# VH-VL binders against Peptidoglycan editing factor PgeF (pgeF): the designs that were tried, part 38

Target 1, 264 residues: Peptidoglycan editing factor PgeF (pgeF), of Synechocystis sp. (p74606)
Amino acid sequence: MTMGDDLWGWQNINGSPYLTCALLAPWPHAFFTRAFYPQLPEQLITYLDPQGKAFRVKQVHGDVTLTATEIGQTPLAPDSTHPPADGIISDAPHQGVWVASADCTPVLIGDLIGKRVAAIHAGWRGTKARIVPKTIDKFLALGSELKDLRVALGPAIAGEVYQVDPWVALEVGQSVQAVQKLATEEQQWDHLSTMVNPPVLPDAEPEKYRLDVRRINQLQLLELGFAQEQIAVAPHCTFQMEELFFSYRRTHTKEVQWSGIVSY
Key: E = the ipSAE of ESMFold2; O = the ipSAE of OpenDDE; V2 = 0.75 times the mean of E and O plus 0.25 times the DockQ between their complexes.

## First folded at step 16 (VH-VL; framework fv_canakinumab)

Design u1 (from q5 with light chain L94W; at its last look DockQ between E and O 0.01; V2 from the best seeds 0.00; counts 0 for: pae O 12.3 > 2, placed apart)
Fold by ESMFold2, look of step 16:
Structure u1 (fold): chain C 264 residues (1-264), chain A 122 residues (1-122), chain B 107 residues (1-107)
Amino acid sequence: as target 1 above (264 residues)
Amino acid sequence: QVQLVESGGGVVQPGRSLRLSCAASGFTFSSYTMNWVRQAPGKGLEWVAIIWYDGSEKYYADSVKGRFTISRDNSKNTLYLQMNGLRAEDTAVYYCARDRGYPEDTNYFDIWGQGTLVTVSS
Amino acid sequence: EIVLTQSPDFQSVTPKEKVTITCRASQSISSYLHWYQQKPDQSPKLLIKYASQSFSGVPSRFSGSGSGTDFTLTINSLEAEDAAAYYCHQSYSWPLTFGPGTKVDIK
């Protein structure tokens, strides 16, 4: 838990704090806080790369990741000026890829050798559908190698406060293949609740559980063959840290923070 | 054509229960978050309850919390409102409404049913 | 809870005149404010979304403006069929709320 804290640094622009991750130091990147609202990626990118172009999508809690080129080739989402997707991979220098969040996990990825970067919006639905592994597969299809990738899972709602229905906890947990392979649901529940740093926690309310979506994403990456030192998990909770982050679960309002990473 | 049709309204005594239904047709019901909105005679609109497109989350106005339950059956394209412990102040026309918000969010209501009257009277 | 207030609560207007209805929110709701028309004995119909965007098929005489806390619905040159109640609705925060309504009648 504290190992991730050693990788995470607070930065400041004119009194406004934002978070960076040491694993992603080669790339301009940020997990911005609520202090930057209402600035959009088109403005925010100037803090990271004044020459950069911002790319974003209409997030639909799905499992699709588009390249920057594919964004221009994909039909727009209804009522939006952006195509539907939940992840973006760069395909040229000076491309900033961005996701919005307010409890869902923002995931930033860099390729040390291939230079590609990605941003992923991973809520519980996208995590159940394995958007992060599917994005890793897309990196590999584009010529990246797994050993060269660095992944940062940013501020999100923490497992200890994320109350969900039992079927949500179980079905998201089953997205971990080691869990899915167990013969019975009883075994699956037991594994999810008793492993080291369990992704499923008890809730005081009967017939409710608490779900750590960042931990599930971490488990998915580990089962793909990532070494632990390739993955950083932010300990920051968007729900509990009200002064720093918007949280949809807390307020049910539409404000978000942005996270982005720029290719070179 | 896109249509929402409510049913199940009627006259009931205080403290009793009633179940409303809303039948959807002409669109992919399972892609849309749905709402109940009510209007007491001669009064304005009051939001009552919301349910996400897949049934995963439900929220209620404080005036009905603990007494009303919203639900949906996506295989039958039907929205429900179970109303328990009815009070005189629950007397209203009840509308179902389609939310044009992105799933797991809410926005404006673009399609409304014709409404069904619930009267709670001794 | 975000309280919406509307002014006036009732307005009697000569045909072809301009109608102005205001909606005020108890806190900023950005542009997450929508307008509905309800004719007598009918269900509501959406007129304006996101404060100022006309919904498909809505006559051009209806327009909306504002952001933050103060919003306006305008009917430019009132028609007889526009006699109705008009409601603002915020989708910014829970619980979802409506204004109390403004009734517009023909003189």
Scores: ipSAE 0.094, ipTM 0.642, lowest interface PAE 6.3, mean pLDDT 92
Fold by OpenDDE, look of step 16:
Structure u1 (fold): chain C 264 residues (1-264), chain A 122 residues (1-122), chain B 107 residues (1-107)
Amino acid sequence: as target 1 above (264 residues)
Amino acid sequence: QVQLVESGGGVVQPGRSLRLSCAASGFTFSSYTMNWVRQAPGKGLEWVAIIWYDGSEKYYADSVKGRFTISRDNSKNTLYLQMNGLRAEDTAVYYCARDRGYPEDTNYFDIWGQGTLVTVSS
Amino acid sequence: EIVLTQSPDFQSVTPKEKVTITCRASQSISSYLHWYQQKPDQSPKLLIKYASQSFSGVPSRFSGSGSGTDFTLTINSLEAEDAAAYYCHQSYSWPLTFGPGTKVDIK
């Protein structure tokens, strides 16, 4: 059973659809679609908060999350106007934090009490590196409480269609503590493949697997102590829903949609 | 505040039935797998039964299989243990305990009730 | 079923001393071993999850280690309030089982 099936809704700006999550209702937020390309966060923020300032980073498929303040203090990535990172946490009101993605999992977080919000880019590498748990740790270090956090995993490539090499599936799967604690790789594979809503599925091609990156992120969150009701997983697949989303796996192009959330 | 409160314990004769309840508060009850664990006087802990968050699966210790039934009413935030055919060896403090594992996987019990005493004696 | 054993059954310790409790499984359970503390007339409380991860609010003097079949709970410097029974618990396979417990008293 997946939480959030009825938590997701479509909104519209001038005929262009974007996705919202009821768990994040307290905050202006959006998982934007291809319809908004090529607008950037600096433009998109105006739809969410006219007084908001947009924050983004040079995404590098890593595990670094920066606060808005740290963004201004961190050296820029080569040939970029932004520092390298894959997550952003707000630290003041009216800060819109943004991540770009095609097939990778965009994660938005809101703190009901602490008022901090976050946007995380969680591809398979970032997921393997546990970027979401690390970001949660940063929330806690900043004074947030786990029970107050709400997490939305946005549109991404679905496990059913995300073909990966065996070592990718296993390494990403091993980022789940319960999996890693199993004594043998055989046990790990079995667990990843047979659990309810398994994150690893077989593929028609030999020595290939299908990987559900969103499921892995969900499992990571659950291990941290999140309740199910704190996590929403979008059922939307960027690969299959080509009318709404870009997909690198589908087109091998670099178009992305932006996901953002604004603090208050 | 997260809390579990057991009730329904008492003194019963062998062969009789008793129904225990565990009232949950302070968390979304329907999101958590729940357990019963018992402790005979002066003895250790014994796992009794588990029920999935949505009631989809149940498992029992061999010592109570066929006699005990675990159930839950998520609309009432309540866990139950129907105990039939009670035996002297069933005498124990019965705890309800919240499982922090995945919905489909069991791990550890992070919240425990105060327990309710069941005494089976002739 | 997986049988857990604990050693020692009982230990009387002077405050500030190190306490070590061992739990052994009849077969490998990876790291699916958890530790609970139960003080007299109280409910059990979770101390350590997955062999070595401290539960929230647990004093730093408590630590867990081990994998496979052999596990250890350590109290680095025993406090008077640590007088209690300690139980290991495996969640590797059905049925879930507990160790017999170790009672720690204060001298």
Scores: ipSAE 0.000, ipTM 0.496, lowest interface PAE 12.3, mean pLDDT 93
ESMFold2 (binder alone), look of step 16: mean pLDDT 93; pTM 0.947

Design u2 (from q5 with light chain S93T; at its last look DockQ between E and O 0.92; V2 from the best seeds 0.76)
Fold by OpenDDE, look of step 16:
Structure u2 (fold): chain C 264 residues (1-264), chain A 122 residues (1-122), chain B 107 residues (1-107)
Amino acid sequence: as target 1 above (264 residues)
Amino acid sequence: QVQLVESGGGVVQPGRSLRLSCAASGFTFSSYTMNWVRQAPGKGLEWVAIIWYDGSEKYYADSVKGRFTISRDNSKNTLYLQMNGLRAEDTAVYYCARDRGYPEDTNYFDIWGQGTLVTVSS
Amino acid sequence: EIVLTQSPDFQSVTPKEKVTITCRASQSISSYLHWYQQKPDQSPKLLIKYASQSFSGVPSRFSGSGSGTDFTLTINSLEAEDAAAYYCHQSYTLPLTFGPGTKVDIK
């Protein structure tokens, strides 16, 4: 069972809408929309915390999450002013951590007790590599407790419209431990397509499937021991809601929206 | 040295098929998105097709969509272009070019092959 | 698709003179504009990436500028070996597109 629309609300800055999640209410946060393009985290942070410092990375569709401190210690990515990673964890107050996305899943995390926050870019590749579970492990290693974490999976391309090749669907599906434990690929396909809110759907085109990357991330979190009430999944689709979001699958442009959360 | 070498070009009649190959060496082929770019005699450059580093996505110019298929074999460090239903306007030197973009990104072409000539004539 | 135009189409220049080539995009492409040089009977070579960043090994006389829709390639002091065609290329969106090219000859 997923948390419904009641957890998600729209806010407004000077006529420009952005999305918030009730699970993350203790922290200034935002899933910004295309209305804020081309503003960068250094500008956007001022809307959330005037005293905040923005942190971002060069996203590479990997599984690396860096702390704010580690960002300053990690070599820069080629042709970039930022180190390569796809997740950021705060390690002090007034740190805004940010990820950019179009169709990929932006994940924001807050720790109610430890006060750490995180932003994760989880495309299908990062999801396959279990970037969210790995980031959770890093939280725990830093002293957080699972029960205190709140996770919001933001706007992304919906499973119903995200067409992928069979091997992509299967490999991403196999990132769920319960799926990987099944003896045959046939059993794995059956499980992925018949479970409640299945992450893999059929496609009208032969030898194609629809993949719900957010659902896969949710399943991964549940396997770690998260309660359903700790996870919010946005119902918003970046592909279908073109008035609010950029979508690479739709336009193949470089435009992205930013998602961020600020520690206190 | 980083190198791309195209092969498979030749003279063919309209409606026929041809398969081009691009052999990569000197770099981790499987880490790079690859492109085909062609140039008609005495004309400019035209992008033809792109394939992601892991083959997960492919895109084509409208002029070749439905007729050309881009593919790759990372185990053989080879890029392919299957050309079906060839037309006179497909006559060109075909280059393979390495893209410096990360996954789901496109950027500049830093390495080019020497090109292979495809001539379509009756 | 994004259409790139170049100006001029052709330029005959005396050695040591400054050469300026313009590339215009039909819509904003931010800084996702690149320049290539192609000499006769050779493959294209990358000169400038992301509008203004010189590629490794490119002589300092080559420079690029611009953002959005208007871009410029400059050869500060033309050398005889610079006789070539020059193409701009956008990677902002698919389909990837090239400018029509500018041919530079030496007088």
Scores: ipSAE 0.724, ipTM 0.882, lowest interface PAE 0.7, mean pLDDT 95
Fold by ESMFold2, look of step 16:
Structure u2 (fold): chain C 264 residues (1-264), chain A 122 residues (1-122), chain B 107 residues (1-107)
Amino acid sequence: as target 1 above (264 residues)
Amino acid sequence: QVQLVESGGGVVQPGRSLRLSCAASGFTFSSYTMNWVRQAPGKGLEWVAIIWYDGSEKYYADSVKGRFTISRDNSKNTLYLQMNGLRAEDTAVYYCARDRGYPEDTNYFDIWGQGTLVTVSS
Amino acid sequence: EIVLTQSPDFQSVTPKEKVTITCRASQSISSYLHWYQQKPDQSPKLLIKYASQSFSGVPSRFSGSGSGTDFTLTINSLEAEDAAAYYCHQSYTLPLTFGPGTKVDIK
């Protein structure tokens, strides 16, 4: 039994901390921290399922999700040993699906009945393009039912520190259908800034805004018909918690943390 | 075929402004992050500024921060550099360069323009 | 800011001999180091990407090696058209930086 903010738990392997989400307890999973660098999914999966096979993609900030089978059938991205995509759905037991992040939202999904799992890399571009709803649609097309899905939105850059240009905030906000349908941009801004737990916040610089990408993804899921209890949102900020996470916005270096979930 | 062509260079007095353009052809301009790199006469290469493929983020070398503005118009396949408050040390050939980084990233530069000379004097 | 240094500043080399140019980074940049050739009055051209991978159309006499902080460009049997300046460039972090260059001339 886990109540409220008890959904997120710190775990430890040999002094290295990582996060788990109680909503995903049926599946081996982790939101790893920087402490696991430079380990890759092929090594990290052994902490979750020693018999598991790791699957990953070359993330391109797009809206494509591939099944594990489709990964083997998709041409490789330029200069990469992996095909281009930003999400992965399992299609057999003992498959670990993985995404890297350093501010973008890692999303892990489990299907309690259909047994499929997914990992999604959801930055603001993928969120604008609705990668999470598109991945949910792919679950449904594969025979999953929405009521059986559990979604965890992991550590990412927090809205209160994520400065963006106005057009970025507005266009990402318009990916929420209730916003997109409003008649004027003034109405859209008002809605995005005044709703409970607003995804768009003011910035000290007059021509800048702050954007909560995790909140936008949460709103997209609620519009699809998810119950609040099916969605967990990590409060952890990769930018502010520098001891635990790499942040591209903070350092502009290439290091990432990995998040993964394993099917059974 | 694939080509970058800079223009807008010239002789300008200190404190004045100049706008450089870089016209792209033969490739999908809106898919690529772009950079300006400069080279003072007889000197090495110095990175000046970068702009993501969709214009969402811009970064500058400390030597030009606050004075130069990088921008792009993807509908015109054109990269720009607005240079304000020019100084003698800004005298250089200015190159635009196509970045082969993935979205929101930077990597190697595979296509360079021919360069346009900016001289800040008198 | 990551400082790149190059050695030597200048080489005068007999045709068909081996040229070695080094680039050192002030901190580890993994393999995010690239090499460019610039002939007199021309734009730079990419030779080597990711420390050791030849770019398309680059003659096989050019090769690169290294990782972390120490990198080498090798021209195995110099040809007359290789007289140029050579620059290393790191793409590991912003701000982007170049080495100061190595000028290679034919003896």
Scores: ipSAE 0.700, ipTM 0.879, lowest interface PAE 1.8, mean pLDDT 94
ESMFold2 (binder alone), look of step 16: mean pLDDT 94; pTM 0.959

Design u3 (from q5 with light chain Y32W; at its last read DockQ between E and O 0.92; V2 from the best seeds 0.84)
Fold by ESMFold2, look of step 19:
Structure u3 (fold): chain C 264 residues (1-264), chain A 122 residues (1-122), chain B 107 residues (1-107)
Amino acid sequence: as target 1 above (264 residues)
Amino acid sequence: QVQLVESGGGVVQPGRSLRLSCAASGFTFSSYTMNWVRQAPGKGLEWVAIIWYDGSEKYYADSVKGRFTISRDNSKNTLYLQMNGLRAEDTAVYYCARDRGYPEDTNYFDIWGQGTLVTVSS
Amino acid sequence: EIVLTQSPDFQSVTPKEKVTITCRASQSISSWLHWYQQKPDQSPKLLIKYASQSFSGVPSRFSGSGSGTDFTLTINSLEAEDAAAYYCHQSYSLPLTFGPGTKVDIK
């Protein structure tokens, strides 16, 4: 099925569905589903740009974003053929930048004027460490302007089902500066749980909370000065939509889906 | 120089509790996910529990879930296993092991402690 | 839960002969299988990671192969100090599991 009434559209290749975002229409891009497993970015890029070259990193749940050039200059991660990072920015045409996910938020970014694109893997650790704002800072340092950026937050585990310990919810919430600046922890909890579309939700189990990591990333972008129209947030939950997505929280297995965007 | 040393084993009656400790040295303890593995006398290895490097998530074998609690204190370079409601089948040597998995991932165990014996009998 | 089985349970082997130990997984685990050696009264030691990669300091007579569901540890020319139990371990999925072990003795 195609969801033709919002920014998010389902596409199909030979019966295999994948998701696109209208906000990123200028760039070939996809949030692929489990149906493309075990294909890797080197194969998947041919659906987006037959001339494109795929760039990947060894994701370590950190806050580092590398340019495509820096990937070739960075030492490899242990037991890996890729350098450690959790985001990639293109620096030439026909570069596909890719991230894997299975509950963590895949973030795709396009620069309408500067032509750079990015892919970011944003789990709760990277979100706490503000990987998305740090990647935006890198765009700006490379000459991009904030008004020209378009950001899509893809399928991930939904806040309604993402149970975490209290310290995780609070520390990720504190990555939003409006929260961090509140005088007491009690005020921070109150703000996180009572704002419109709250990123922290109650859980039935004592001493547990639910955390909406996509909402936290959205809040971080808004406080950087993004207009709402520059940000799209997928409503899709990788945990709940088993037929479409792998979920590490659901199965505790190694399978992932890939999301990518290609510069032109 | 890299080592793990377990302690806290002993003889205990069924239904009682014990707390095991694993002291780490020679490496940055807070960078590594840790596991407990046990071995009943004359038997094979059985995975017991895992805790992520930052303590954020914990998982247990079904045989111990609800009775055992894994924890860590990164400021003291120490891993713990709180064992409640002990049963005869919990009798084993308990090893702590360093996991070489990246964050939120599991991999091979490259460093093991020497083990501590827990005996549950009347 | 992924069940690992090992074959044989026990081998008694003359020195310098080849030892072959098989591990089978109840479902595909790709190459997320590791081999450990445990000598009597000692803790386990890693021999092989990712099905086929030797760990640092492991003698070249030890090798591993396989992917998916069927894996093999080979000791090409058995030495006396190789008398031990050998365990496979999958790190593909929680809960983590070990095979039941294979004991290798010198004849």
Scores: ipSAE 0.766, ipTM 0.898, lowest interface PAE 1.4, mean pLDDT 95
Fold by OpenDDE, fold request of step 20:
Structure u3 (fold): chain C 264 residues (1-264), chain A 122 residues (1-122), chain B 107 residues (1-107)
Amino acid sequence: as target 1 above (264 residues)
Amino acid sequence: QVQLVESGGGVVQPGRSLRLSCAASGFTFSSYTMNWVRQAPGKGLEWVAIIWYDGSEKYYADSVKGRFTISRDNSKNTLYLQMNGLRAEDTAVYYCARDRGYPEDTNYFDIWGQGTLVTVSS
Amino acid sequence: EIVLTQSPDFQSVTPKEKVTITCRASQSISSWLHWYQQKPDQSPKLLIKYASQSFSGVPSRFSGSGSGTDFTLTINSLEAEDAAAYYCHQSYSLPLTFGPGTKVDIK
């Protein structure tokens, strides 16, 4: 199902660690850690591509993905210097696209043939809204082929520790088409809880569940026709690995780590 | 046009319960994170609780944790604060305040209600 | 929690004079600092957001500056209507916290 730990490796810059995925080896990329805070993409890109230009957006937990060109054409979000979106697709060489996250799932995508890359911020809300599938559709509309895409789901809060209300778990689960097609909520719950590597787990609290947002994103990708080998899911938990990652659920502070990929 | 109106305040004995309401109008209530902030007589402002726009998460000040419950009914454009086990130190004007920001962001409070007075005394 | 302190606690000022209020955070909060004005028997009103951005409708005589741990609210030329309490507020982390307030009176 999920590509194993062998796809994920640690690198370092001056002793500061960051994570890479072998599936994205053709592209300079990084899932940076807390060690790089408070550096911004404009500084971080220099570690990946000295000629690169960094692109980022005002993340709003939505389902909009913009191309680098569209970023320059889209009105700014209120109180921000960036347009509102949660995904970015490159459209020229030497473009580094970036998303910030603590517990939300950072997604990096590379096209082996089309050469476009993407960074997506996929929290549970964006996931519910199917931001990753929508971004894939945009890739296809731009001329990419599904078979040429490689997707890495980076460090995020693990399903084992991400406590949510029942309605959140169900609504996010229903973003998977196979789940949505089930006739009753009971059937949906059963499916989400009993499938291989279930995205919904029980919680000690009776009115709570544990939600694996990365697993939901993986399921969405598989439904689109992705092969398992095209998708890498990081086993790293931002909540549990406090020495490496920030976690809002853990500390309720605004620190984030940046994830980026550069086109060539 | 944009307005928050608190209600439900009054005089109550220690150990009793009280439920405050905050009616919102003039804006899309369901799109905004909401807060309760209180102010003891002659004192400063103290944050009490926050609830996300969709009610998915709630957080409380340590001083009220386990006793107060923040909730909302977006279909009624109303914010609530259930206060149990009230203490003398809970005496204050309670304000509801709109948090201007996107989901899961804590920003500034751009809209405040007039407040409702809660007096806890024996 | 992040503790905010303010200075001074109180000041009496002659109209047209400059007023400076300082807010200090126990740790860095970047620019997640906001200022509110509260007149007697009224609810607080937002003055400055994100350390230095004036809120809509706020007179130009009000300004904010600072980042990290040290912040300043300035009233360039005090008017009689500016008699009020002023509070800083951080939204960098939960629990959200306010400064103790600064009371400004008119001489």
Scores: ipSAE 0.894, ipTM 0.941, lowest interface PAE 0.5, mean pLDDT 96
ESMFold2, look of step 16: ipSAE 0.711; ipTM 0.886
ESMFold2 (binder alone), look of step 16: mean pLDDT 94; pTM 0.958
OpenDDE, look of step 16: ipSAE 0.859; ipTM 0.925
ESMFold2 (binder alone), look of step 19: mean pLDDT 94; pTM 0.958
OpenDDE, look of step 19: ipSAE 0.800; ipTM 0.903
ESMFold2, fold request of step 20: ipSAE 0.760, 0.693, 0.763; ipTM 0.900, 0.875, 0.898
ESMFold2 (binder alone), fold request of step 20: mean pLDDT 93, 94, 94; pTM 0.953, 0.957, 0.958
OpenDDE, fold request of step 20: ipSAE 0.889, 0.894; ipTM 0.939, 0.941
ESMFold2, last read: ipSAE 0.700, 0.757, 0.751; ipTM 0.881, 0.896, 0.896
ESMFold2 (binder alone), last read: mean pLDDT 94, 94, 94; pTM 0.958, 0.958, 0.958
OpenDDE, last read: ipSAE 0.832, 0.826, 0.883; ipTM 0.914, 0.911, 0.935

